# Designs tried in a protein design chat: VHH binders against p49116. Part 120

Target 1, 238 residues: p49116
Amino acid sequence: EGPLLSDTHVTFKLTMPSPMPEYLNVHYICESASRLLFLSMHWARSIPAFQALGQDCNTSLVRACWNELFTLGLAQCAQVMSLSTILAAIVNHLQNSIQEDKLSGDRIKQVMEHIWKLQEFCNSMAKLDIDGYEYAYLKAIVLFSPDHPGLTSTSQIEKFQEKAQMELQDYVQKTYSEDTYRLARILVRLPALRLMSSNITEELFFTGLIGNVSIDSIIPYILKMETAEYNGQITGAS

## First folded at step 7 (VHH)

Design ta71 (framework vhh_7n9e_1)
Fold by OpenDDE, second read of step 8:
Structure ta71 (fold): chain B 238 residues (1-238), chain A 120 residues (1-120)
Amino acid sequence: as target 1 above (238 residues)
Amino acid sequence: DVQLVESGGGLVQAGGSLRLSCAASGFTFSNYGMYWGRQAPGKGREWVSGISWSGGFTAYASSVKGRFTISRDNAKNTLYLQMNNLKPEDTALYYCARPGYGSSDESDYWGQGTQVTVSS
C-alpha cells in the first residue's frame, strides 16, 4: 500500500481576509476562523483514505473531530493568523459580552480556561517546532480516531490511524534518528485537544457568522462544497 | 521535481573544519525537517544530524555531537552542516535528505552527496 498522505496534504496554506483591520472585529475573526475551518475540512476531504470510508462515515468523523482539527489548524497557522492578536481581541469582545449577558462566574471561568488552554497548546506546539509534515500526520491521527461514539467502519478507521502513526514515526526516526523521544513529545500534546470544548470554540470564533447554527450542522455542506466555490469564497469574501 | 545538491566537501586534515551546503528545490523547503547522512566506504548509510523546519530543534549522532552543527536558511532553501574538529573516521560521502512518505527509506529524497576526506 502507498503512503497515507502526499505533498499535497502537507501543504496547508491559509489565506487571511484582506485588508486586516486595525481593530479586529467579530466579523474579521469569524471570517478568519471560517476560512480555517473550510481549509481543514477540505484538507480532510482530499485524503484518499478519507474518501474510501464513504460519505456517511466521513461526515461522522469530521463532526466528531472538527474542533481538534480546527485547533491544530490554529496552531499551525498561528503566525499567519496573528493568533495572539486574535485571541486578545476575542478576550476583549468576550469581556464586553460577559458584562452584558451576566454570565455566571463558573461560565466565565470555563471560557477563560478554554482560551488559556488554547494559547498553551499553540505555544507548546510552537516550542516543539512542528513542521508541515508532522502537522499533516497529526491531523490525520486526529481525523482517523476510532474512539468517537457512533462511528461505522471503526476497524478501517483504526487502520488508517495506525498507518498515520507509523508514517509519522518513520518520519521522525529518519529525521531525528538518535532523538528517540521526539515522537512521544509530539504525541503527548494530542490529549490536550480533547479537553477543549467544541461549544466554547464555536462561541469564541463563530458566533458572529453562524448565530444559532452549530458547526456540526454545517459540516456536511462544507464537505460537499466544490473547490472552486471554496476558492471563490476565499478570494471574494472580504 | 525535488532536487538536493550538496557542496562544500573536500580534503582536510584531522582537526580541521568544513562547512557543507545543500541547495533544495522542487518543494516547499520550510514544510519539512531535513537531515544529513553519510556513507563511508564499505559501510551503510549513517544518520548524522537532523533539524526541524525552522531550526528550533536539532539532533545529532553521538559520534558527531559537539563537533558538528546543523542549520538552515529557509529564505535561501539551503541546509548547512558545520563540521569542526574533523577526524579520519568522519571520511564519507555526505548527503542531505528530505524525508519522504511511508515506511520505506526509498521514499526519501537525497542529493548526490559531497565527498569529505579527513587525513591523519
Scores: ipSAE 0.905, ipTM 0.963, lowest interface PAE 0.5, mean pLDDT 93
Fold by ESMFold2-Fast, scan of step 7:
Structure ta71 (fold): chain B 238 residues (1-238), chain A 120 residues (1-120)
Amino acid sequence: as target 1 above (238 residues)
Amino acid sequence: DVQLVESGGGLVQAGGSLRLSCAASGFTFSNYGMYWGRQAPGKGREWVSGISWSGGFTAYASSVKGRFTISRDNAKNTLYLQMNNLKPEDTALYYCARPGYGSSDESDYWGQGTQVTVSS
């Protein structure tokens, strides 16, 4: 086969809702996060190897890893999103909730720890100066994870993950030929993604969703969305 | 249609300086790390220096470290190599490259190169 990804998969452009409100609110944060989630799933759908696994496997993979893909997307798009400003607004809201006894202290600690882990992850990626190619392949590595419970086609998924890892290694070694440590510094960041709770990510970024819908429940719909429907969600067009 | 066009080469005396430029087109320049390579007469391609997308990380071949500086201007889609204290051993065709897919450097995208000749 040819390479796992192409230049189209390295391109990852998030379009933010405009204008940014003077005061950040749940709706703006949710719309911004939803756009990133849609972009991330559309990205996964466009990979030929992903398509080859079939609809049921695709759904299972994305359900298992959407939080990891989303977090990589947050790191990659941190500047476009003004992520630091969004996180500061969330922290301010949490501090006010402590003062007003609206949430338990234990829950607030869990959420604050999640925010600190997210900030640490994004800062580490920024310090490594991770590029679009590296992000695309890191996303491919987490997408083609064969070790999630209940997956079928595990050997094929593992094959694609190994291919992603190999192509990332080739890129790093060709670009920075006499640097022996960059790849290891990049890869050791990935385990932290699995320590971040998808439930807490939902609470922080997707609280504005209408009804009792979870990200898990909407994933099949997003993956089946036509390109025109996807573009409509991003622009608000019918 | 990735295109890379090098310029700035020439003849220079040992101890002199040259600044090479590489104009990139056909892809989103800021999404990729880039590198400079060179090919001396009768030898294979040698990696010289690499730079990350924003310029926050750079790496150099031991033979050029301390003398060469790689930089980029993403607004101009241009990669640069500042070469100081040039030596006759630096004589080579210099080319810029965007890494391609796969382990072989033959999968990479490189320009036709710009010749640098350093006199005794």
Scores: ipSAE 0.858, ipTM 0.942, lowest interface PAE 0.6, mean pLDDT 89

Design ta72 (framework vhh_7n9e_1)
Fold by ESMFold2-Fast, scan of step 7:
Structure ta72 (fold): chain B 238 residues (1-238), chain A 120 residues (1-120)
Amino acid sequence: as target 1 above (238 residues)
Amino acid sequence: DVQLVESGGGLVQAGGSLRLSCAASGFTFSNYGMYWGRQAPGKGREWVSGISWSGGYKAYASSVKGRFTISRDNAKNTLYLQMNNLKPEDTALYYCARPGYGSSDESDYWGQGTQVTVSS
């Protein structure tokens, strides 16, 4: 029946904290990332198929895939976020840190490798010129992943994922009819999202969000947030 | 309401050029890839060329590759098709389209089309 997503799900507008500080700090990065995270969860919550799965399933799905959704959001909003500037500042800080004893050499290596993977992912999406429709359906494919450990109701989740894949395929085939490679080029980018550590994402982007509370711990609260309360969070309004 | 309005068609001699325009309204133009299609008398619709949201990715039907150039101006909500070295077999009604939901071409949003006639 009807399409999985509507035109309202194709729009994805991030409102950044203003102004951008002269020197990037943890507060600005965390606020920017938090806005993107809230926008991503509100996007997921607005999908009728997602709502139909019920609250417990919704929470389990978002807990499993928030890092993939967030990373797709970073790629989609890279220009508005000035993501390349943020990542360059983080890399420069790590390389020039005078407090080298705070992290092990192995941890610094892991963080640098994560930043490189993130940059490569965002660059590949930019080169493919991924549009709002394609991003919406890639997000739907990762959201409706039936293969995460501990999930229940996997049959319905798989049905929605297959629907997302079919609708993306239809769009690409209609838009670029004789280009037989574009869909494969797009889909082959997705496995890289699962190789990216959610712990390192939290360290880079969410330091200071809620002290020692993990993103995993706050997801149920964000998903239950009233629309007005949620809108206050993504716009920074009190 | 999604609206697409084509213009720029006409009668030209073989080897000539035409520039088609498509004015889009009723949706956020920059969120979508767009395409041009055509329908010759007695034939079904055939895809001509597609373009990504920023214009950074383009694809062409083998029959028009090297002769046609697709482009867009997101500030003006306008899609273009520059047609060079036109051939009699390019004679068709040309329409711009935003892809719709589902596998059928009937789910797409098309304009009314602009007629291109190429004399030998």
Scores: ipSAE 0.835, ipTM 0.936, lowest interface PAE 0.6, mean pLDDT 87
Fold by OpenDDE, second read of step 8:
Structure ta72 (fold): chain B 238 residues (1-238), chain A 120 residues (1-120)
Amino acid sequence: as target 1 above (238 residues)
Amino acid sequence: DVQLVESGGGLVQAGGSLRLSCAASGFTFSNYGMYWGRQAPGKGREWVSGISWSGGYKAYASSVKGRFTISRDNAKNTLYLQMNNLKPEDTALYYCARPGYGSSDESDYWGQGTQVTVSS
């Protein structure tokens, strides 16, 4: 049996909206986030194992893990996105809302903690110096998680996850043979992804574009979107 | 096609230094960690050193730690191995490698290697 991923899956190139505004407005942030989301979803779609699960199952998987995939994407694309600047802008916008007393103290705390967790996660990944290969397989491990409720074909999903884990292990062992703990250092970051609220992520990055529409509801459409249509949307939105 | 071309090997006396280079092409160099291996006569392949995509993380075999330094220049698609205080036991064919996919070592990509010979 062939490997789960290939060089085509290791490539993960995000194109940012152009030009970059002097002030990062909500629209720019949302557009950037949307592009990353689309890229992440289409990345998943490009995996043969993902395709093999069927449309209903793979849609359910993406619905379950889109926040995690998106967050990994943020970490991977942090430099290209100037993520720190984006997050600072988000905080600034949030402060305006705070000043207007639109949020409860508890909600403010939740949102700020979420932003902190995002930043911390991305920083931790940067410190580990995760490469494109490792990111690809980490995303695969997250994608093929069998422990989400309501999934079908859980045995097959688990098999794919194990394959992803093993192949990542092999990669790390080959590259860093005498560092027996690198894999563990990498994998131990994954639990942090599940501490992050998809609702808060959606609010921070997508509210300006989708309004009351949930990411969950648009995922099937993104997954069915043709590459040409996707590219057209990206260029049209810039 | 993935290509790796090693250079910089040669004959050196014990205690001497060499700097190996590996020119990479045919793939996005910065997407991958890279590693150096070596194969001494009559011996199997031995991992020597690995480096992350940006060079921010490095690992070394215990036998070369403190003597060898791995580095890379992503702008030049080149991997390096600075070898100091060379010993006769360092004599081997040195090769650079990009990990492939799968559990087999043969899935990796490596060049033809460069011969390093350390005389006593």
Scores: ipSAE 0.924, ipTM 0.974, lowest interface PAE 0.4, mean pLDDT 93

Design ta73 (framework vhh_7n9e_1)
Fold by ESMFold2-Fast, scan of step 7:
Structure ta73 (fold): chain B 238 residues (1-238), chain A 120 residues (1-120)
Amino acid sequence: as target 1 above (238 residues)
Amino acid sequence: DVQLVESGGGLVQAGGSLRLSCAASGFTFSNYGMYWGRQAPGKGREWVSGISWSGGYRAYASSVKGRFTISRDNAKNTLYLQMNNLKPEDTALYYCARPGYGSSDESDYWGQGTQVTVSS
């Protein structure tokens, strides 16, 4: 019944906060990350198949996969974000915190391993030269994951995931017709996303959030936001 | 509306060269991989070469590998095919394409094509 996505869903334009500060700080990193997260949620909300699943299912899916969507977004927007520079600033901030607070070596090791995994993921996607169409379908495969605990309508979610996989296959086969291995090289990158901790992502990119508010706790509110309120967040009109 | 306009075809002798251009409009060119196809008289459509969004990944049909070079200029929304050491069997209508949604080639967006004729 028609394709899962359209050209509108392939468009993924991150607007960075301006002006860029002379020195990167927690506020700038948090605002940049928040814009990417809101853009990612708006992207998901715009998919007719996603809308058809209903509000409760939509909330459950995004709660389960926001970190995977966010990481794909980081890889896709790495150049516009100057992600390598942001990660260097995060590492510097973390090292300064250690010098002041004597944080545990085990925690530092976990955070460093997370940053390494993130860098490896982004580098692998860059090496494969993943395009906007491919990113849109990888995000759809991640979004329509039927295997998260507590989901209802799992058979319908699985059908949408299979549809996403088939349409990605069609695109890769048409574009690179005699390269029979490209699709496999792309798809084997996805399992790594599930190994990355959402708690560590929150610590690295969302430290500027007030209080102990988790991304999971705000997702239902973001998905229910009126269009004008949502647009204000993604453009940084505040 | 997706629009693709090819140019640069013509008549050339075997061993010669041609450079085809494709001007793209109606979509964000840099979001998509693109490909060149051709259709020879009395034959079906044949995929020739594909290129990723930045040009970092390219693939070629075995019949043209080593002779043809695909490239793109995202600032100009233009796709290119440099054809060297042309053979009579390269005679075809050449068209650029943006892949569409679904398995059928009919879902793809093609230009009207530019004719390449190679004489012996």
Scores: ipSAE 0.844, ipTM 0.940, lowest interface PAE 0.6, mean pLDDT 88
Fold by OpenDDE, second read of step 8:
Parts: structure tokens; sequence; C-alpha cells
Structure ta73 (fold): chain B 238 residues (1-238), chain A 120 residues (1-120)
């Protein structure tokens, strides 16, 4: 059996909206986030093993892990996105709500902690200097997680996850042969993804575009998009 | 097609220095960690050093640690190995490599290598 991924899957290039505004507004942030989300979903769809699971299982997997995939994408594309600037802008927009006393103290804390966790995660990944190959397989490990409720074909999903882990291990062993702890240092970052609320992520990055529509509800539509339609969506944005 | 071309090898006296280069093409260089290996006469392939995509992380074999420095220039698609305080036991064919997919070493991409000979 061949490898789980290929060079095609290692490539993960995000195109940002153009032009970049002088001040990052909610629309720019949401458009940028949407492009990343689409790219992430399209990436998942391009994996043969993912395709082999069938449409229903595929949709369930993505619904379960979209926040984690999105977050890994943020980390991977942090430079291209100017993520720190985006997060600062988000905080600034949030401060307006805070000043207007529209949020409870507890909610403010939750949102700020989420932003902090997101920033810390991205910083930690940057410190590890994760490459495109490693990101691809980390995303695969997250994608093919069998421990989400309601999944079918869990045995097959587990096999794919194991394959992803093994191939990543092989990669790290080949590249950094005498550093026996690099793989562990990388994998130990993954639990942080599970601490992040998908609801808060959705509120921070997507509320400006989707309104009351949930990411969960649009995932099936995204996964069914044709390549041409996908490209049009990316290039047609403001 | 993935291509790797090593250069910079030669004959040097013990205690001397060499700088190896590896020109990469046929793939997005900055997406991958890279490593140097070597093969001495009559011996198997030996890992020498590895470097992350940006150069922010580096690893070395114990036998070369403190003497060799791995680096890269992504703008030039080039990998480097600075070798200082060379020893006769460093004599080998040095090759740069991009990891492939799977557990087999044969899945990796190598160049033809450059010969380094250290005389006593």
Amino acid sequence: as target 1 above (238 residues)
Amino acid sequence: DVQLVESGGGLVQAGGSLRLSCAASGFTFSNYGMYWGRQAPGKGREWVSGISWSGGYRAYASSVKGRFTISRDNAKNTLYLQMNNLKPEDTALYYCARPGYGSSDESDYWGQGTQVTVSS
C-alpha cells in the first residue's frame, strides 16, 4: 500500500484577499478565515484515504475536527495571514462590545482566553519550526481521529490515523535521526487543539459573513464544491 | 522531477575545513526539512545532520556535533554543510537528501553525492 499523502498534499498555499485594508475590518478577517477554511476542507477532500471513507463519514469527520484543522491552518499560515495583526484587530473589535457592556464578565474571559490559547499554540508551532510535510501529517492525524462521537468506520479511520502517525514518525526519524524526542515534541502540541471551542472560533472569525449560519451546516456544501467553484470562491472575494 | 546536486567536496588535511552545497529543484524546497548523509567506503549510509524548513531547528550526529554546521537558503533552494576540524574518519561520499514518503530509505531523494577525503 502506498503512502497516505503526497507532495500534492504537502502544498498548502493560502491566498489572502486583496487589497489588504489599512485597518483590518471584520469583513476582511472573515473573508481571510473563510478562504483558509475552504482550503482546509479542499485539502482534506483531496486525500484518497479520506475519499475512501464515503461521503457521510467524510462529512462527519470534518464536522468533528474542522476547528482543529482550521487552527492548524492558522498556525501554518500565520505569516501569510499576519495572524498577530488579525488577532489584535479582533480584540479591538471585541473591546467595543466590552465597552458597551454587551458581554458578561465570564464570556469576556472565555473569549480572551481562547485568543490567548490560539496565539500560544501558533507561537509554539512556530518555535518548533514545523514544515509543510509535518503540518500535512499533523492535519491528517487530526482529521482521521476515531474518538469523535457518532462516527462510522472507526476501525478504518484508526488505521489511517496510525498510518499518518507512522509516516510522520518515519519522516522525523529520517530528517532528525539522533533527535529521538522531536516527534514527541510535535505530537504533544495536538492536545491544545481540543481545548479550543469551535463556537468561539466561529464567533471570532466567521460571524461577519455567515451570520446565524453555523460552520457545521455549511461543511457538506463546501465538501461538494467543484474545484472550479472553489477557485472562484477564493478569487472572487472582496 | 526532484533533483539534488551536491558540490564542494575534495581532498583536505586533518583539521581542515570544507563547505558543501546542495542545489535543490523540482519541488517546493521550503516545505521540507532536509538532511545530510554520508557513506564511507565499505560502510552503510550514515545520517550526519538535519535541518528544519526555515533553519530554526537543527540536529547533528554525535560524531560531528560541534564541528559541522548545517544551514540553508530557501531563496536559493540550497542546503549547506560547513565542516570544520575534519578528521580522517569523516572521509566519505556526502549526499543531501529530501525525505520521501514511507519507512523505506529508498523513498527519499538523494543526489549523486560529493566526495570528501580527509588525509591524516
Scores: ipSAE 0.924, ipTM 0.974, lowest interface PAE 0.4, mean pLDDT 93

Design ta74 (framework vhh_7n9e_1)
Fold by OpenDDE, second read of step 8:
Structure ta74 (fold): chain B 238 residues (1-238), chain A 120 residues (1-120)
Amino acid sequence: as target 1 above (238 residues)
Amino acid sequence: DVQLVESGGGLVQAGGSLRLSCAASGFTFSNYGMYWGRQAPGKGREWVSGISWSGGYTYYASSVKGRFTISRDNAKNTLYLQMNNLKPEDTALYYCARPGYGSSDESDYWGQGTQVTVSS
């Protein structure tokens, strides 16, 4: 059958909008996030195993894990994105809203906690020095999660997840043979992804572009989007 | 195509030093952890040292710990192995390796290697 992934899947290059504004406005943040989302979805689409599951199952998988994939993408692309700056900007925008008394105390707490979780997760991944290979397989493990409700072909999904896990294990073992716990250290970060609210992520990163449209609702369209359209969007925004 | 070309090997006296280099091409070097291995005559392949993509993590076999230093320059797509206080037991063909895909060692990429010979 061959390996689950290849070099093409390890490559994950995010192109940021250019030029970077002096002040990171909501538009810039949303555009950046959208590009990452598209990249993540098209990454998934490029995996033969993913393709083999069929369009309906594929859509369901992505709907279930898009927030996790997106968050992994944030961590992976943190430097390129200047994620710390983006998050700081988001916080600043929130502070303005707070001053205007537009948010309840509970909501403010929820949002700030979410941002904290994102920061901590990304920092933790950076500390682990996760490489592109490992990120690719972590994303695959997240993508091929059979434990989401409403999925079809769960047996096949599970097989793909296991394959991803095994291949990652082999990679870690042969590369870092003296670090017997590296795999475990990496995998124990995954639960943090599921503690993050997709709704809050959507509000923080996508409110300016999507409006009242949910990420869940646009996922089928993103998955059907031609690569040329995606590339055109990237070039057009630069 | 993935290519790894090792250099820097040679004949050295016990206690001497060598610096190995590995030039990588055909892939995004910074996406991968890398490792050095060696194969002595009549012996199997032995893992020597590994390094994470940024160099933040380095690992060494017990036999070379404290004597060898692995490093990398991602801008130059080059992996290095500084070998100090060399011993006759270090005599081997040293090879640079990039992990491949799948569940076998044979999926990895490695170069032709560079011969290191340490005389007593």
Scores: ipSAE 0.901, ipTM 0.959, lowest interface PAE 0.5, mean pLDDT 93
Fold by ESMFold2-Fast, scan of step 7:
Structure ta74 (fold): chain B 238 residues (1-238), chain A 120 residues (1-120)
Amino acid sequence: as target 1 above (238 residues)
Amino acid sequence: DVQLVESGGGLVQAGGSLRLSCAASGFTFSNYGMYWGRQAPGKGREWVSGISWSGGYTYYASSVKGRFTISRDNAKNTLYLQMNNLKPEDTALYYCARPGYGSSDESDYWGQGTQVTVSS
């Protein structure tokens, strides 16, 4: 029944808190990340195919893939977020923590490896010149993953994922007719998203915003928000 | 409402040059790769050249490679095709396009085109 996505799903506009402080602080980083998370959840909820799966399935899918969607969002919005500056500030803080013995060496190593992996992913996407259409479909491919444990309606989820893959292929073939390998170069980037720890993403970007509550726990509430509430979170307005 | 408006076509002698422009509106131009196509009298549509959103990647049909240059100005929402060393075989209606949602060419967004006629 028509294409999986539309131009409204290709539009993905992050509004940053303004102005960026002279020295980065936890509040600014968390507010910026929160806006991206709410934008990503609003994006997913707006897809008719996603709505058709029902609330229980929607919640299960987003709980399983929010870190992948968030990481794709970080890559897509890296320029507007000044992500490299944020990551450099975090690295500098971690280096100081090593010298001051405030964090265990094993934990610091784990977090640094995550930051390196995130930087490599974002740089790879930038190098491939991924556009808004391609990002929308990559997000759809990870959203409609039928292989997460505990899912119902797996055949319909698989059908939507295949539809996303087909429509991305059509776009790439129409736009870049002489490049027969572009789609493969794009798709081979996706497995790296599943190797990234959601717990470390929470530690880096959401500390102090959600207290002792995990993002997994708040997803059902975010998905039930009215449009005005999403807009408030995305723009920082009440 | 997606609009694509081509200009710059005309009559030119073999060996001459033309620069085509395409003014895009009704969508965020920088979110999409774009392409130029052409349709010669009595023939089907032929893909000519494609460009990624930032201009970092450009591609050309073998028939035009080395003679045509695709470029874009995202600040002006404009796509360009610089055509050098034109041949009679390049005679066609040239249209800019944004890919649509589906496998059919009819799903794409095309302008009305600008006519290029190359005399021998």
Scores: ipSAE 0.827, ipTM 0.927, lowest interface PAE 0.7, mean pLDDT 88

Design ta75 (framework vhh_7n9e_1)
Fold by ESMFold2-Fast, scan of step 7:
Structure ta75 (fold): chain B 238 residues (1-238), chain A 120 residues (1-120)
Amino acid sequence: as target 1 above (238 residues)
Amino acid sequence: DVQLVESGGGLVQAGGSLRLSCAASGFTFSNYGMYWGRQAPGKGREWVSGISWSGGYTKYASSVKGRFTISRDNAKNTLYLQMNNLKPEDTALYYCARPGYGSSDESDYWGQGTQVTVSS
C-alpha cells in the first residue's frame, strides 16, 4: 500500500540530440519530440500502480492522455529543449506559409492558437516554479484519469488518481506550510491540457514520422518495448 | 540513502545573526522543494520556511517573516537559512528537511539538526 511514486519517478532527464543544427529542421524537432514521448511512456510504464492495471488498460490510458503527458513534459523540459526557439521557428514558418498562400487561413489560425495556449501553459508552470516532484504527480493525475470513454477498471483508476492528488497535497503542505492556495493554483492549470488538440501536436512536433502513422497507432508498440530498447531511444549515443 | 547535514548553529546575543547551511546527498537535490524546521526543548517540530527547486518561490512562518531568508545553491547541493534580528524565542534545534512520500510528517527526511541559542 506504499506511496504511488518513488524517487525514481521524480527523475525525468531528457537527452537532446547533439549537436543542435545551425538551422532548425523537421528531423531535429521530430527526434527531440520523439525522445520526450518515449521518456514519458517509459516513465508511465515504470509505475507499479500502472503495471497492476494490465496491458489493455495501460494502452487505453496512454492513448487517451499521451498529448497531456507530452505537454507536461514540454513544460518540464522547456529549457533543455530550447522550446521557445523551436516555437519561434514554427511561427516564422507559418507566417511565411500565409504570405505564400500554401496553407488555409483557418488552419494557420488553429495552429497559432494552439502555440499560444502551449506558451501560456509553459509560462504559468514556470511562474509557479513547479519542481520534479510536483511534475511527477501532475503527470500521475493526468495518467490515472478514470473519465476517458471505453476504460475498464475505472474504480481502481479513480483510486490511483485520488492517491496522486492526496500525495501532491501532502508534499505542497509540508514544503509551503503557510501557503493555503498554492495547490489550487497548480491544479487549476490541468484542465487546459485537455483543450489542446493531439492532431495539432502531431503536426507541430512529429511531422518527421514515417508516412501518415499517428502517435495513437504506435503507442501499443512503444509500451511493449524492452527496458534496454526504451533507454536506447531516450538517451541517444554517447 | 537521503542524508541532510546541518551546520552554522551557535550561541548569539539577541539582535544578532547566524547563517545555517544544510548539505544534501543521496538524491537529486534540484528535483525537490526543501524546508527548514525547528524544535524547542519539550516542544514539537515547527515549520520555519520552505523554498522551491530554483529558489524562485519561498514561504515563511509568521513568527520569522521579515527576519529570516531561505536560499539554496543547487550546484553545491546546499540549503541556507540566513537568520537576522534573532530573539530568545528562536532558541531551538534547527533541521533541514526534504518532504517524504506519504501522509505522515514522520515520512519526511530530517537532518540531525544544528543548535541555535539566543541569549537575552
Scores: ipSAE 0.846, ipTM 0.940, lowest interface PAE 0.7, mean pLDDT 88
Fold by OpenDDE, second read of step 8:
Structure ta75 (fold): chain B 238 residues (1-238), chain A 120 residues (1-120)
Amino acid sequence: as target 1 above (238 residues)
Amino acid sequence: DVQLVESGGGLVQAGGSLRLSCAASGFTFSNYGMYWGRQAPGKGREWVSGISWSGGYTKYASSVKGRFTISRDNAKNTLYLQMNNLKPEDTALYYCARPGYGSSDESDYWGQGTQVTVSS
């Protein structure tokens, strides 16, 4: 059997909205995040193993791990996105709510901790100097996680995850033969993704979505979008 | 198609220096870590050094640590190996490589290599 991924899956190029405003407003942030989300979902859809699981299972997987995929995408695209600036803008917008005493102390803490965790995660990934190949397989490992509740075909999902892990291991071993712990250093970052609330992520990045639409509800639609429609969405939204 | 072309090899006396280059094409160079290997006569392939996509992370075989420096220029799609204080045991065909997909060694991409000969 062939490898799980190919060069086409290693490529992960995010196009930002243009022009960049002087002040990052909620719309810009939401549009940027939406593009990343779409890219991430369509990346997953492009994997033959993902396709082989069937539409229902695919949708369930993405619903379960979209926050993790999105976060990995943020880390991978941090430079292109100017993520630090985006996060600063988000904090600034949040401060308005804080000043108006619209949020409880506990909620403020939760949101700020989430932002901190996100920044810390992205920084840690940058320090590891993760490349496109490694990101692709990390995303695959996250995607093909069999430990989410309600999944079907868990045995097959597990097989795909193992395959992803093995192929990543081989890559790391070949590239860095004398660094026996690099793989572990990389993989040990993944638990941090599970500490991040999908609800808070959605609130921070996607509050500009009209109609109080949840990410969970739009995932099936995104997965069914045609490539041309997707491209049109990206280019037309800027 | 993925192509890797090594250059910079030659004959050098013990204690001398060489700088190898590897020109990469046919793939997004900055998406991958790269590594140098070598093969001495009658011996198998040996890993020499690896470098991350940005060059921010490097590793070396114990036999070359402190003497060799791996680097890259992503704008030029070029991988480099600076070899200092060369020893006769460094004599080998040096090749640059991009790791491939899967568990097979044949999945990697190699150049034709450049010969480095160190005389005593």
Scores: ipSAE 0.898, ipTM 0.959, lowest interface PAE 0.5, mean pLDDT 92

